VH-VL binders against q9nrl2r1430to1533. Designs and how they scored, part 91

Target 1, 104 residues: q9nrl2r1430to1533
Amino acid sequence: GGVHELSAFEQLVVELVRHDDSWPFLKLVSKIQVPDYYDIIKKPIALNIIREKVNKCEYKLASEFIDDIELMFSNCFEYNPRNTSEAKAGTRLQAFFHIQAQKL

## First folded at step 7 (VH-VL)

Design l16 (framework fv_ficlatuzumab)
Fold by ESMFold2-Fast, scan of step 7:
Structure l16 (fold): chain C 104 residues (1-104), chain A 122 residues (1-122), chain B 107 residues (1-107)
Amino acid sequence: as target 1 above (104 residues)
Amino acid sequence: QVQLVQPGAEVKKPGTSVKLSCKASGYTFTTYWMHWVRQAPGQGLEWIGEINPTSGHTNYNQKFQGRATLTVDKSTSTAYMELSSLRSEDTAVYYCARHGYRYLSKGYFDYWGQGTLLTVSS
Amino acid sequence: DIVMTQSPDSLAMSLGERVTLNCKASENVVSYVSWYQQKPGQSPKLLIYGASNYNTGVPDRFSGSGSATDFTLTISSVQAEDVADYHCGQSYNYPYTFGQGTKLEIK
């Protein structure tokens, strides 16, 4: 655990950020562009927030880190219809995360 | 070799409190969250809450917020659930269970204690 | 809260028959569903997690499938030792919730 786990989390977050399908997840959804998002999604999160939590050592267990990443994907699929570019990107990025998370 | 050991049956009067223990062995106690789940006679499972043994952080089912208190003693690898203001409907088997996270499953209970039957009667 | 509904409430099968147990979530839980086997007088035992992943030591006759709101646990050839209550539960959102259980019996 500890420092070794945080190094693994940072590496994984960097890989997610660099993925072609990360664009819907890099930062929080804009309330101006998507006014009803925060009425529907009760626990908003994005990769920039997760990365900040990793860097501040806020994840003490691997399960906490995995839960935040999974929450991010769950929010995507809850808000975005399955035929949207956002949902398609989320499906591909989640599959990539599934493979990488097996190392944790 | 993972084991969660809980005590024998408890009988309590309405309005009192109970503190149930769960002693963990066979793994690093602080590595996994611990959950508490109850089962009333002949009924389904009901989640009470969870605790991070490293930080002490807890999340509760809102139904039990204010009545249930989850704590841990890292020196003895023991988790505790205290339930106050007991009522007859609190009669149930109370389980502790370890949080699994092996792959992408957000929360599942990979190892369970044998359960403690709590009977609340006057 | 997410309500999990299992069907049927009880099932009586002959040895060797294929059994299907259903679990329906009141809202999308993606694949965050686990199945637990509980024999009389025992604690629940994890069978399947994440809708379709096997827990260690679970016989290959058990399989899980489904996504979103509809999930199924299948026993390809039921055996005497499979007599138990089967519970599904979701871990997608707080509070974590379980179905009422399905009781499996042998005729």
Scores: ipSAE 0.000, ipTM 0.568, lowest interface PAE 15.3, mean pLDDT 86

Design l17 (framework fv_ficlatuzumab)
Fold by OpenDDE, second read of step 8:
Structure l17 (fold): chain C 104 residues (1-104), chain A 122 residues (1-122), chain B 107 residues (1-107)
Amino acid sequence: as target 1 above (104 residues)
Amino acid sequence: QVQLVQPGAEVKKPGTSVKLSCKASGYTFTEYWMHWVRQAPGQGLEWIGEINPTSGHTNYNQKFQGRATLTVDKSTSTAYMELSSLRSEDTAVYYCARHGYRYVSKGYFDYWGQGTLLTVSS
Amino acid sequence: DIVMTQSPDSLAMSLGERVTLNCKASENVVSYVSWYQQKPGQSPKLLIYGASNRNTGVPDRFSGSGSATDFTLTISSVQAEDVADYHCGQSYNYPYTFGQGTKLEIK
């Protein structure tokens, strides 16, 4: 099942990246633009990082992959107030993810 | 509608401290960062700091670092700004202001309190 | 700190005239600039953010433009109720900073 799971993870990451609400999550937050981000968020992660982990076959279980994705959203909601563009995008993308993750 | 209610005025002597309040209503208090901005008589606006009402995270203007303390009471939807070691130069109207967005996207203060006039004099 | 410089410091205009207020940032603030209107004895009111007055309830005669370091607030046809101080501010980096303000009066 490892190869099959890897393919599924790859496909899901592709779908997340292509989603209209992926813009806050494509890459790590810039410390220049958000000076205090890394003072607050201790486990930063983004879709490009997750993609790399998938490519390197670092996920042995679907739960590990899901945990990283959920961490990505958790970071967003921890830093951004609910009514921000980022939080709203995150909410929609997370909902999309939860649906797609059923395929894993 | 969104409202930020502040006391009208405070009078303090130099060297003392003041704690200003800002009671929010008309929206979910924890969904927006709260900022504090002051305005000396006839002068422009000066940013003091911000606080995340949910997490309690704060950021301060270095000018006020160590002297200003931002807190919130989620149960009463009230934000507080304490300023210590007051000096005459601290005489100003102090506003609380709600921030609708953070970095990366748009950033703005969409609602402001009526302000509290702080007068520091011996 | 990022310095926001407004110009002019004050101006007096006739009713119906086009008004242009300028705001210059000491460094690139992208589009994280907002404009606020402060009428005498009142608190500031949001006018424009990201060159948009959308969802602010601000009249259409107000518009914003600019990017990077140069920003403008335009009133297409100034009205009596527009008498106020106007402030620009950046929220791109800490500390957030404002201009010194522009006072608009009607002749």
Scores: ipSAE 0.017, ipTM 0.666, lowest interface PAE 7.5, mean pLDDT 91
Fold by ESMFold2-Fast, scan of step 7:
Structure l17 (fold): chain C 104 residues (1-104), chain A 122 residues (1-122), chain B 107 residues (1-107)
Amino acid sequence: as target 1 above (104 residues)
Amino acid sequence: QVQLVQPGAEVKKPGTSVKLSCKASGYTFTEYWMHWVRQAPGQGLEWIGEINPTSGHTNYNQKFQGRATLTVDKSTSTAYMELSSLRSEDTAVYYCARHGYRYVSKGYFDYWGQGTLLTVSS
Amino acid sequence: DIVMTQSPDSLAMSLGERVTLNCKASENVVSYVSWYQQKPGQSPKLLIYGASNRNTGVPDRFSGSGSATDFTLTISSVQAEDVADYHCGQSYNYPYTFGQGTKLEIK
């Protein structure tokens, strides 16, 4: 992808990181704190990894960036029941992401 | 070191509301969820709900939904629980307790306040 | 709601005896079970989290074990200061729930 697209991705990731509901997504889930996570989730990802990929220009298409963000939310909803604080945070943050993505 | 300070006792009449406080010190208040747990005389512990001090987002035990309201004051590192429409069955010691993990809900309660004895009587 | 059931309700032990306290969850809670000690007139204190991890400063005579639905707290050699109510609780799903407690006394 282009320089313009990469700058837009960085802006979106920064907005996501600063959001109050980013806490489940800032770093990879700890296998010490959540021992069964990696038995269930086979493609783990987090905002710090996505931001690193943006900074290293590893996204060739906007769809690749969006797919990684959506994978992050999909992992959250797969592991966490709907009534958990992680699932609720994920629902709100995903809605925020969809609104911000429309502005691009 | 970590301290959660609560008032010793409150006495209220049925039908009124109460607002209990929990003043935190010895750690960064906004980094840990705060829980409220009660214990009726001679009974076990009962979870009321939790609050994220950074966002103000809450999760409640359905039994207390609509009656309990959890809030925080970041400037004073104080958590509050308001309980409305009080009944004699609400007589209990009310504890605040800190969540043991910063970023994982499946955790434990690592530090507890000394508790406030709420007595609801006519 | 997940129901946590503790057994026995109470027990009286002689100094130095091994004691085992049981906690059963009505459904699978993996290892998300903690044990709390509550001495008369005091708040609960964390002993064990994640079924088997001792909290900092807890004597090694206390140990936790179990998974899925069946959990135990063991005191290998009970001491006078261990007189307390012991509570287990799960944090796997909302609402977080606790057992009714087991009262430990010294005879």
Scores: ipSAE 0.361, ipTM 0.821, lowest interface PAE 3.3, mean pLDDT 91

Design l18 (framework fv_ficlatuzumab)
Fold by ESMFold2-Fast, scan of step 7:
Structure l18 (fold): chain C 104 residues (1-104), chain A 122 residues (1-122), chain B 107 residues (1-107)
Amino acid sequence: as target 1 above (104 residues)
Amino acid sequence: QVQLVQPGAEVKKPGTSVKLSCKASGYTFTTYWMHWVRQAPGQGLEWIGEINPTSGHTNYNQKFQGRATLTVDKSTSTAYMELSSLRSEDTAVYYCARHGYRYTSKAYFDYWGQGTLLTVSS
Amino acid sequence: DIVMTQSPDSLAMSLGERVTLNCKASENVVFYVSWYQQKPGQSPKLLIYGASNRNTGVPDRFSGSGSATDFTLTISSVQAEDVADYHCGQSYNYPYTFGQGTKLEIK
């Protein structure tokens, strides 16, 4: 546990951030660019928030970390139709995450 | 080719409900949100609401909240709008329209049905 | 609600003339404005989205510009087939709203 598990979460978040398909997920969706987003999505989250939670040791179980990543993808697919560049990026990044999450 | 097929006309009495259909073809039905927009005779366009065919999630114009209900049937690629407690002021052409989307330009309506003329009269 | 106001209400132009249609939002809508063409007895058809992006298949003579509260649709050389009502609409905030329309006629 502990330090080794935190290191695994940090490594995975860094790999997600560096992936070519991470661009829709790096920061919270902008209210000024997408003003209705927060009317639809009630639990917004992004990779910068998840990484901050990892650094503050807020994830006590691997399942809590995985749930936040899955929430991020769920929000993407709820807001964005499947044919959008955002949804396509999300689909590819989620597949990458599922492979990497097997290490957790 | 993308096509949204709607019935030509419906006639209803005040106080009743109507359920209008919009049958989609030429694309994967679940990949685009569907919108409903009406146009009263000689008036501009008025947005009613939107539905995600994959999740069933809906957003409504507050003016229609509680009276309009948007649903979909994925097996037939058909969207529905039910409008209850009909009034003469609901007489309008009702369009379904497909949601085009880009992150930088947000929502726009790229394909429209032919519209159903709803007449509400006694 | 964001109110979209179009001007003029109607226009009569000669074939080949440059046409400019205006659309004003009551609040900042950034660039989330689309233009729709509606010919008599027909459904609206998308011309421009995101203030300035021409939809696929729309002739080059149509162009859009503007940001914040002031938007324009320009037809560089009006054709007989361009007789229609033109609607602007914003998708910046719920509810999505449209202008009252501008009617374009050919003399």
Scores: ipSAE 0.000, ipTM 0.579, lowest interface PAE 13.9, mean pLDDT 86

Design l19 (framework fv_ficlatuzumab)
Fold by ESMFold2-Fast, scan of step 7:
Structure l19 (fold): chain C 104 residues (1-104), chain A 122 residues (1-122), chain B 107 residues (1-107)
Amino acid sequence: as target 1 above (104 residues)
Amino acid sequence: QVQLVQPGAEVKKPGTSVKLSCKASGYTFTTYWMHWVRQAPGQGLEWIGEINPTSGHTNYNQKFQGRATLTVDKSTSTAYMELSSLRSEDTAVYYCARHGYRYTRKGYFDYWGQGTLLTVSS
Amino acid sequence: DIVMTQSPDSLAMSLGERVTLNCKASENVVSYVSWYQQKPGQSPKLLIYGASNRNTGVPDRFSGSGSATDFTLTISSVQAEDVADYHCGQSYDYPYTFGQGTKLEIK
């Protein structure tokens, strides 16, 4: 289970990183470019942090991995109004994730 | 204005290690990822890796994994690259470069240091 | 790794001529390609990011285009100060990779 699950997590993270709509999620939001982000979002996360956790075998269950990915999307929708490019990218990437996560 | 200041040159013997510095000014150091890129004489650019100054998280080009170590000192706004087990093939100009991402989806290298020429010779 | 191939390796142009530099990716990189100008003895300087966006302060004679695997940098009227090596690079996937460079000279 654990080895197979970790290989599946790595494959899925790579697929997310390569997706056209991953751009808001690759790295933590810049405080210079978005100064109020960290006042609103209390638990920031990004794909590079999630990938590091996968590589360090920090996810014991698929649900823990899924929770971190969903936190990332939740943060996006909390900060960004519905019609922004960030929110639209998040919506498409989240739909892609839900399809791929069926493999977990 | 944004500046990344690197020392001009370093000379090292094969088998030793070197730690190159990059002092940032003109922006909040912790808000942008820092990259390291090298260029051998007459050759193209080669990406070594990147570091998030806030978290310390790093990503490396696998070619340098295990030999390169990226670190930062937030108190002095300085990024470092250590390269171990030096070979003559490591002779190159080493640049630090800031990850700009406001106007791109994946980012780009918006400001570059002047580079440090590392010469590895016996 | 994604291989970036530039063409030509070098070219010499007359002042005022239109110059076109090409960059090909071995895999689809969508639009995650940037162009850098490097003058002799200097560090690279960002010209274009995201295939077609001109960086602040870059003269409007520089433009970028392309998508997927084929990208182009165009200088509409080459000037003496444009003598440099031009590098393309992709940031679509790790490791980030660059082309070998194109050397632009003035006749």
Scores: ipSAE 0.000, ipTM 0.560, lowest interface PAE 16.1, mean pLDDT 86

Design l2 (framework fv_erenumab)
Fold by ESMFold2-Fast, scan of step 7:
Parts: sequence; C-alpha cells; structure tokens
Structure l2 (fold): chain C 104 residues (1-104), chain A 121 residues (1-121), chain B 110 residues (1-110)
Amino acid sequence: as target 1 above (104 residues)
Amino acid sequence: QVQLVESGGGVVQPGRSLRLSCAASGFTFSDYGMHWVRQAPGKGLEWVAVISYDASNKYSVDSVKGRFTISRDNSKNTLFLQMNSLRAEDTAVYYCARYTIGKGYRPFDYWGQGTTVTVSS
Amino acid sequence: QSVLTQPPSVSAAPGQKVTISCSGSSSNIGDNYVSWYQQLPGTAPKLLIYDNNERPSGIPDRFSGSKSGTSTTLGITGLQTGDEADYYCGTWDYSLDAVVFGGGTKLTVL
C-alpha cells in the first residue's frame, strides 16, 4: 500500500532528475551566484530536497508531494524571465511532470 | 568578443581609498551578475564581492564589509569597487569576473586581466 | 588557509598524464557543482572545467573533470609545456555562504 505509493514518488523524482531539462532544479540556487534570488523567492526548493522528503516519509498525502513539485516550478517562473534557458527548461519539465503525475 | 578591462589600481598608504573600475564589452552587461576576486602576491584566489544584474543585491566577504562597496552603471557597461580604509592585507591583484546562470551554470566564465593594488607605508 | 585542499605541486614529463585532486566537505563539493580554473604565469585565471566535467568551447578534450562524494579531480593527458600553470578548483559553500577556492596546484612540465 504505502510502500507502493512511496515507490511511485521516488520513481517520478528519478525520472525528473534524469530528464534533459532538470539541470535548473537539481539543487538549491546559490545565494552568492544569484544574490537577489532569496529576496524574491521565499520558499526555495529543489529536486534533491524533495527526494530527501520522500525518503524520510515526510509526504503524508500525494497532494503534498505535488504541491512541492509545483512550488519548484512556480519559483522558477517567478524569478526567471520567459526568454531564459531556465524558464524554457522549466516549461518543458513541468509539462512532462503533468503527464507523469496522472499516474499518482 | 567578451572583454573585461580593470583600471584604478595603484600604490597607496594604509587608511587611504581607491576606486577600481571594470569596463565590459562584447555582451549585454545588464544580463549578468558581476564579481570581484583578488589574489595576494604568491597566494591563491579569494572571492571579494558580487552584485546582481540590476544592482538590487550585493554581497561581500566579511573581511571587507563596511570598507568596500561594489556598484555598477549599466548605462556605461561598468562595474566598480570602492575601497575605503585600505589595509596591508588588501594588497592584491583585483580581477573582475562574469558569471552565467544560463544552461550549464558557468561561474566565472570570463575574467579581466586584473589591476594591482599595493597598500604599503 | 584555503577551504578546499589541493596538493601544492605536481610534475610530469611531456606526453604524460597527471591528475590534480581537490578535497572539501558536504557544504561545498559534496552539495555543489565544481569548476576548475587555469592560471598561466602572469595572466588572469581562465575557466577550464564547469559543472564537474563540462568543457567550455575551445578547451581541448585532454582536460577532464570528475567528482566523487566530497572530492573532485582534474585530469590532463598528453601533457604539453604550455600546460605549466597554477590550477584552482572552486565551488560554493552553503555553510559559509560564499564562493570558495582551493589553494592552487602548480603544474611543472619537465
């Protein structure tokens, strides 16, 4: 039951990590390299943090997992203008996520 | 052709001030965050300060806080470092460097040739 | 003292292979992408490797990078006299909230 549900979250995170467009989302944005990021983005998150939350059984509902993934994309689009490589990668990866998440 | 050219270095006595400039060309300066990195004679690289593309955010290493101010003029494609209350340990070659957040995350993909600051009595 | 540890020097003959190590901790190399910089005598540093193992345009494939855990290495094959330089690893440190560099390794081609 629960074991199979957690396996589904882990499987999806692995698929996201291995996707060609995951590079902006693998780890937290550096404060030093992007100094205005944390003034604009109040709830930073990345795939490595989401994966750790899955491994620690911190998601009690599928909606909580989905909310964290959507927060990650929302942060990307809030910070990065539409013409950036980050925003374009985020758009494609989010579309991939929406298709795969229908299995949850 | 991306180019960064530093100027404003020199020999000064302790307690005095210098302003360094970095003239950028060959790219859209206002799209990039900019850094100052220094290197003391015979020593390694030390990060000094960063400024965001729009100058809204700035960070610096603790040893220069309150003494050094990073700024930029995007209309003139120029980065500045105002250095006040200079100390002997500030003696170094100062480089300006560009970083990119585009695909691949290429920090410090271009460096200037440096300008030398010597603080001595 | 540098936050990242590199050997102070390495040496080899032309045509040989060298590796330069760089060791850190979870807050820097362990959690982040690593870059390598080449500094020829009397010149500014030049980006040699980024994102652990990627080469900028114009950098020959005899230069390579790799990362394992909290350590990274720069590999140089087919060593040439023009490779004599200081080499620096660099990354972010989440605990210090700063860019950190290794102390540098002087490569001598005998």
Scores: ipSAE 0.006, ipTM 0.602, lowest interface PAE 11.6, mean pLDDT 86

Design l20 (framework fv_ficlatuzumab)
Fold by ESMFold2-Fast, scan of step 7:
Structure l20 (fold): chain C 104 residues (1-104), chain A 122 residues (1-122), chain B 107 residues (1-107)
Amino acid sequence: as target 1 above (104 residues)
Amino acid sequence: QVQLVQPGAEVKKPGTSVKLSCKASGYTFTTYWMHWVRQAPGQGLEWIGEINPTSGHTNYNQKFQGRATLTVDKSTSTAYMELSSLRSEDTAVYYCARHGWRYTSKGYFDYWGQGTLLTVSS
Amino acid sequence: DIVMTQSPDSLAMSLGERVTLNCKASENVLSYVSWYQQKPGQSPKLLIYGASNRNTGVPDRFSGSGSATDFTLTISSVQAEDVADYHCGQSYNDPYTFGQGTKLEIK
C-alpha cells in the first residue's frame, strides 16, 4: 500500500510541472542570474528536487510532501515582490495545488 | 509475500554492544522506511528509530540517541540496529517494522519481523 | 513526548460480547493513531491505521473510531482467536509513541 500511494505525489508533481504557471519553479534559481537569492532564501527548493525526492521515496508522509511544496511557494513570496510575474504565477499555482492536494 | 526475518535470540553481557539484523523480502527494499521498536518483558512497545534505506537518513528517539545506530545493506536487503553500552534494562524483544504510508494517516507499521529476544545479563 | 494511555489495563469477555478498548493521547494527534494486535509469543499485527481504516485482511468485527485525543477500538463480537494484547500508537509527532497495552482474555 505505501509505495502505490506515493504515485499520487508523482501525479500531482507532473500536474504542477505541466501547469502554465510552473515556470518559476521548475528548477533551482540560478546563482549567476540572481546572485542575492541565496543570501535571502536559506532553504531553496524546486519541482525538480521535489520530483526526485518522490521518485526516491523520501516522503514517508503526505505532510512532508505538502511542506516541501509550501516551502517552494513561501520562498517565492519572500524573494519576489507581490507585483512581479513570479509572485503572480506562484499565487495561481499555489491555488491550483491547494485544490489538487485535497485528493491526497 | 512480504517478510522481515530476524534471529530468534541474542545473549550479551552488560557494557557490550549488539548488532541485530532484519532481512527483508517480498518487496523492493529501498521503497519503504524501516523502523525499530522494542518491547521489554510484559511491557508496551517503545520506538527506537527509523531509517530510509535509499538515502541512509535516520531519525532516532532521543532516549536512544548516541546508543542506537541504524544502518542498511541494500545489496542483501538487510537492515541493522546496533545498540551500545548495554544494560539489564535493555533486555527486550527487538522488532523491525516496515513503514506503511497513506495520505489519511501519518504512517503506520504494516509488516513486522518476528523479533529478536535480547537478554542482557552478567 | 506525546503520552498514550490505554484503558482498561486488562479485561475478560465472554465469546460473542462487544468489547471497547480506549486510548487517550496527551495532546491532539488528529487521526494519526493505529491499533496493533499482539497474540502471545507473536509480533504485533496492524489492525487499524488513521484511527478508523481497517488493514487488509482484518475481519470487519474490528473497527476504530475517534479523533484528536480520544480513540476507541471496538470488537463487535469477540472470538477465541482475539485473545491478545492490543496496542495503540500515535504517528503525529516524533518520537512515535505507544500506549501500555490492553490485555484481552476470554472468561
Scores: ipSAE 0.000, ipTM 0.589, lowest interface PAE 13.5, mean pLDDT 87

Design l3 (framework fv_erenumab)
Fold by ESMFold2-Fast, scan of step 7:
Structure l3 (fold): chain C 104 residues (1-104), chain A 121 residues (1-121), chain B 110 residues (1-110)
Amino acid sequence: as target 1 above (104 residues)
Amino acid sequence: QVQLVESGGGVVQPGRSLRLSCAASGFTFSDYGMHWVRQAPGKGLEWVAVISYDASNKYSVDSVKGRFTISRDNSKNTLFLQMNSLRAEDTAVYYCARYKIGLGYRPFDYWGQGTTVTVSS
Amino acid sequence: QSVLTQPPSVSAAPGQKVTISCSGSSSNIGDNYVSWYQQLPGTAPKLLIYDNNERPSGIPDRFSGSKSGTSTTLGITGLQTGDEADYYCGTWDYSLDAVVFGGGTKLTVL
C-alpha cells in the first residue's frame, strides 16, 4: 500500500522488461549458449536479478539501483563486439534507460 | 575455405559403440565452439551436444547423457562423439557445426556434410 | 518431438512470396535470438538468418526474418525452384538449457 521508492524502481524495471531490446537482458546468460561468457564477465547480472533485488528491498540508494543497471550494460559492451545484435540492442536500451532514469 | 568433414558412421547392432570424428580445416579451430546435431530419417533436426573452444565446458541433451561423450583435440583440429550403448532411436545422420566465440548469438554458421549412423539388428 | 512449432508444409508458384511461421514460448523465442536454416534435399543445413533478422554473407535479401513476442517468421520473396527445401527455426531454451529446433517446413515450388 502507498507510494515508496521501491515502486519507482519497480516501474522502471517493468518499462525496461517491456522494451523490444530487453530480451538479451531478461535472464542470466546460459553457460551452454555462451560457454566462454563467465570466463570474461566476473560480475554477471540481468533484469530478473535486479527486479528480485528491488522486491527484496536490497537497494538502499537510487545510485545502487542505477549502478546495477549500468553494470548490466557494461557487461554487454565488454563481452559483445560493437557490430553484434546484442551490442546494438544494449546501446538502444541504455539510451532508453537514461531517459527514464531522469524520473529518479 | 571452411570445411567440416564427419566420419565414423556405419551400421551397428543395438548395444554397440561408435566413435564419430569431425575434421576441421580452413579456420582456427580453437577459436570456435562445436556442436553435434542429428537428424533421424525423414525427421527434423535434434541438438545432441556442445563443447566450448577449450573443452572446459561440455553439455549434452538428456536422452544421450551417460551414453555419449563429446570431446575435441585442438592440436589435430578434430571434434569427437563417443557413442556407447546405441539404441534404434539413435539412428540418424550426425552433423558437426561450429559457432564463433565472441559474437552475441551463437548461430551454426558452418555445418559438415554429415555421417550416417544406423542402429539395427 | 519439436519444442518449436512450424507448419509441416507450404507451397507457392515461382515468383511468389511465402512466410513460414515458428512459434515457441518465453523460455526460447521470447528470451533469445532466433536463427533459420535451409536444408536442400540430400544436403546439410545452411544458415539463412541469425539474430532474428541478420543475413550471413552470400544470402540474398529475398530471405528475411522477423520476431514478435514468442513467434518468428521467415519471409521468402521472388520464389525460385532452387528454394525447394526444408526450413528450420532454431534458438536457445533457458528452461531446457538446450538448443531447440522447429519441426521443419517443407517448401514446394509448384
Scores: ipSAE 0.018, ipTM 0.670, lowest interface PAE 7.7, mean pLDDT 87

Design l4 (framework fv_erenumab)
Fold by ESMFold2-Fast, scan of step 7:
Structure l4 (fold): chain C 104 residues (1-104), chain A 121 residues (1-121), chain B 110 residues (1-110)
Amino acid sequence: as target 1 above (104 residues)
Amino acid sequence: QVQLVESGGGVVQPGRSLRLSCAASGFTFSDYGMHWVRQAPGKGLEWVAVISYDASNKYSVDSVKGRFTISRDNSKNTLFLQMNSLRAEDTAVYYCARYKWGSGYRPFDYWGQGTTVTVSS
Amino acid sequence: QSVLTQPPSVSAAPGQKVTISCSGSSSNIGDNYVSWYQQLPGTAPKLLIYDNNERPSGIPDRFSGSKSGTSTTLGITGLQTGDEADYYCGTWDYSLDAVVFGGGTKLTVL
């Protein structure tokens, strides 16, 4: 990872956080509210964790950053049935991400 | 049809204990997390405790920690609240309510009718 | 005192619309789904709205919910005398590790 790529990652994370459909992804899923989540989802992640990794320069390649964002969406669709508000928000936010990621 | 029926309330002196029960019917009890919510006379709703569908996760409001214990018996479709060292401020109607696990926390879609606990000296 | 702030009362005439606000912080409303509950006198609460703006089966569309930032709003249109009740917002609070409710709003249909 170059400086240009890291700056682009920060900008994209900010855009995702500000999106209306980011609410299911802002923080790690609560173990109290969804106790079986961590039995089903082996690699939990959320936008706050991804943003920390960007700020600490932990992404060496754009592909690593993209993989973490895609993991976040994959976890959403694995856990949440298609008719849920979480899955619907995830579908719209993922589409937004795919458009923005073309700039990376 | 879904039913939640609370029992075990009564009038007790400060420092005593009560065990509340909530009998569930009309749905697969083991698919749902359960809450206790209380309401003091003339006051608003106050959350007390929650237990996950499999009893692996439990949380309670700070004012009852160390005194109240939430538990469940899925084989009997029953939720419990063991209330020790009762205080005057615990006086309330106690409701049980269910929430659906699996798709994230869902709010309390069904509530029982409540059981009254009065702590008086 | 409640963690979530609601007005203590609201009133309007039959057929009018009313809005009940609920304000919190990032640790509760900001980071979580919000639900609304109706409590008729002498009864248990009833779920009106979940996931910020979804209605359970059997709840008429004159009840609506919305969330913006750290605040949420319950809207009731076409007010009926049977809507007189206490209304509560509720959500999880990550700082408290607890479910929190608003203090309740008494709706009077004049």
Scores: ipSAE 0.007, ipTM 0.637, lowest interface PAE 8.5, mean pLDDT 86

Design l5 (framework fv_erenumab)
Fold by ESMFold2-Fast, scan of step 7:
Structure l5 (fold): chain C 104 residues (1-104), chain A 121 residues (1-121), chain B 110 residues (1-110)
Amino acid sequence: as target 1 above (104 residues)
Amino acid sequence: QVQLVESGGGVVQPGRSLRLSCAASGFTFSDYGMHWVRQAPGKGLEWVAVISYDASNKYSVDSVKGRFTISRDNSKNTLFLQMNSLRAEDTAVYYCARYKYGSRYSPFDYWGQGTTVTVSS
Amino acid sequence: QSVLTQPPSVSAAPGQKVTISCSGSSSNIGDNYVSWYQQLPGTAPKLLIYDNNERPSGIPDRFSGSKSGTSTTLGITGLQTGDEADYYCGTWDYSLDAVVFGGGTKLTVL
């Protein structure tokens, strides 16, 4: 045998989910809540989708995982003007992610 | 400068139809999602429907699905609510409201004065 | 009837401080930003607070909002007779896929 270990990607996703600024990113944006979102954002993604991909071992390289997280932030900044609560949360969470991603 | 003016309310019998209008001025109407919110006499606020800036997406509360249709005419800066098969429980003041730009969690930054719909039982 | 719970009424004298509570669950207040609306007698609602604690242009700083867990409060300091109104909290509910409001609190300035 061996010791079963939680992956580095899973550990980082859990830290992102637990962060106070994760609320805009936890789940896909609702069409009812934001009707025009999917007209503007062509590649929607959220932390629950990324976590599912991690658990299914769909990321072969750290760069693929990082690309999906960066897409999530890019979508936030594309849809939300800079002075919104969503954009401010995204800015803080992205900075936190960049520090944590140095471990990958 | 921003103004929303509702019209089209009235007194009707159950089963009849009404079409409400909301005339917008003082801003670029086609840039904003719009909502209808109602308030029954002596009661609180209840969200009714939303329409996207380009009318491509529309949603309504379950209690009015199949009966109410939200629409807009961006060339006339006007929002509409077509209300069919009216029921006594639809009796309310109906407000149109503008979705606050840059905020996703239900803030309505401007409201019209309201138009009254009374459905007699 | 209402998804978010507010006290039906609150009363205080001019110059005093009042707080109005609004309680929900994880699917609404817990996961989302909250707004507060003021409705003066016979008028349409007016936005007082958005994004938990932000004020629109023209709203005086004696109005404040705060959020803790699944609850939020509206604070009014230096209470004035013109503050007599109904106050509503509002947010999005992920379980209902709808905008939800509190039942309203009638503020009486005595």
Scores: ipSAE 0.127, ipTM 0.746, lowest interface PAE 5.0, mean pLDDT 88

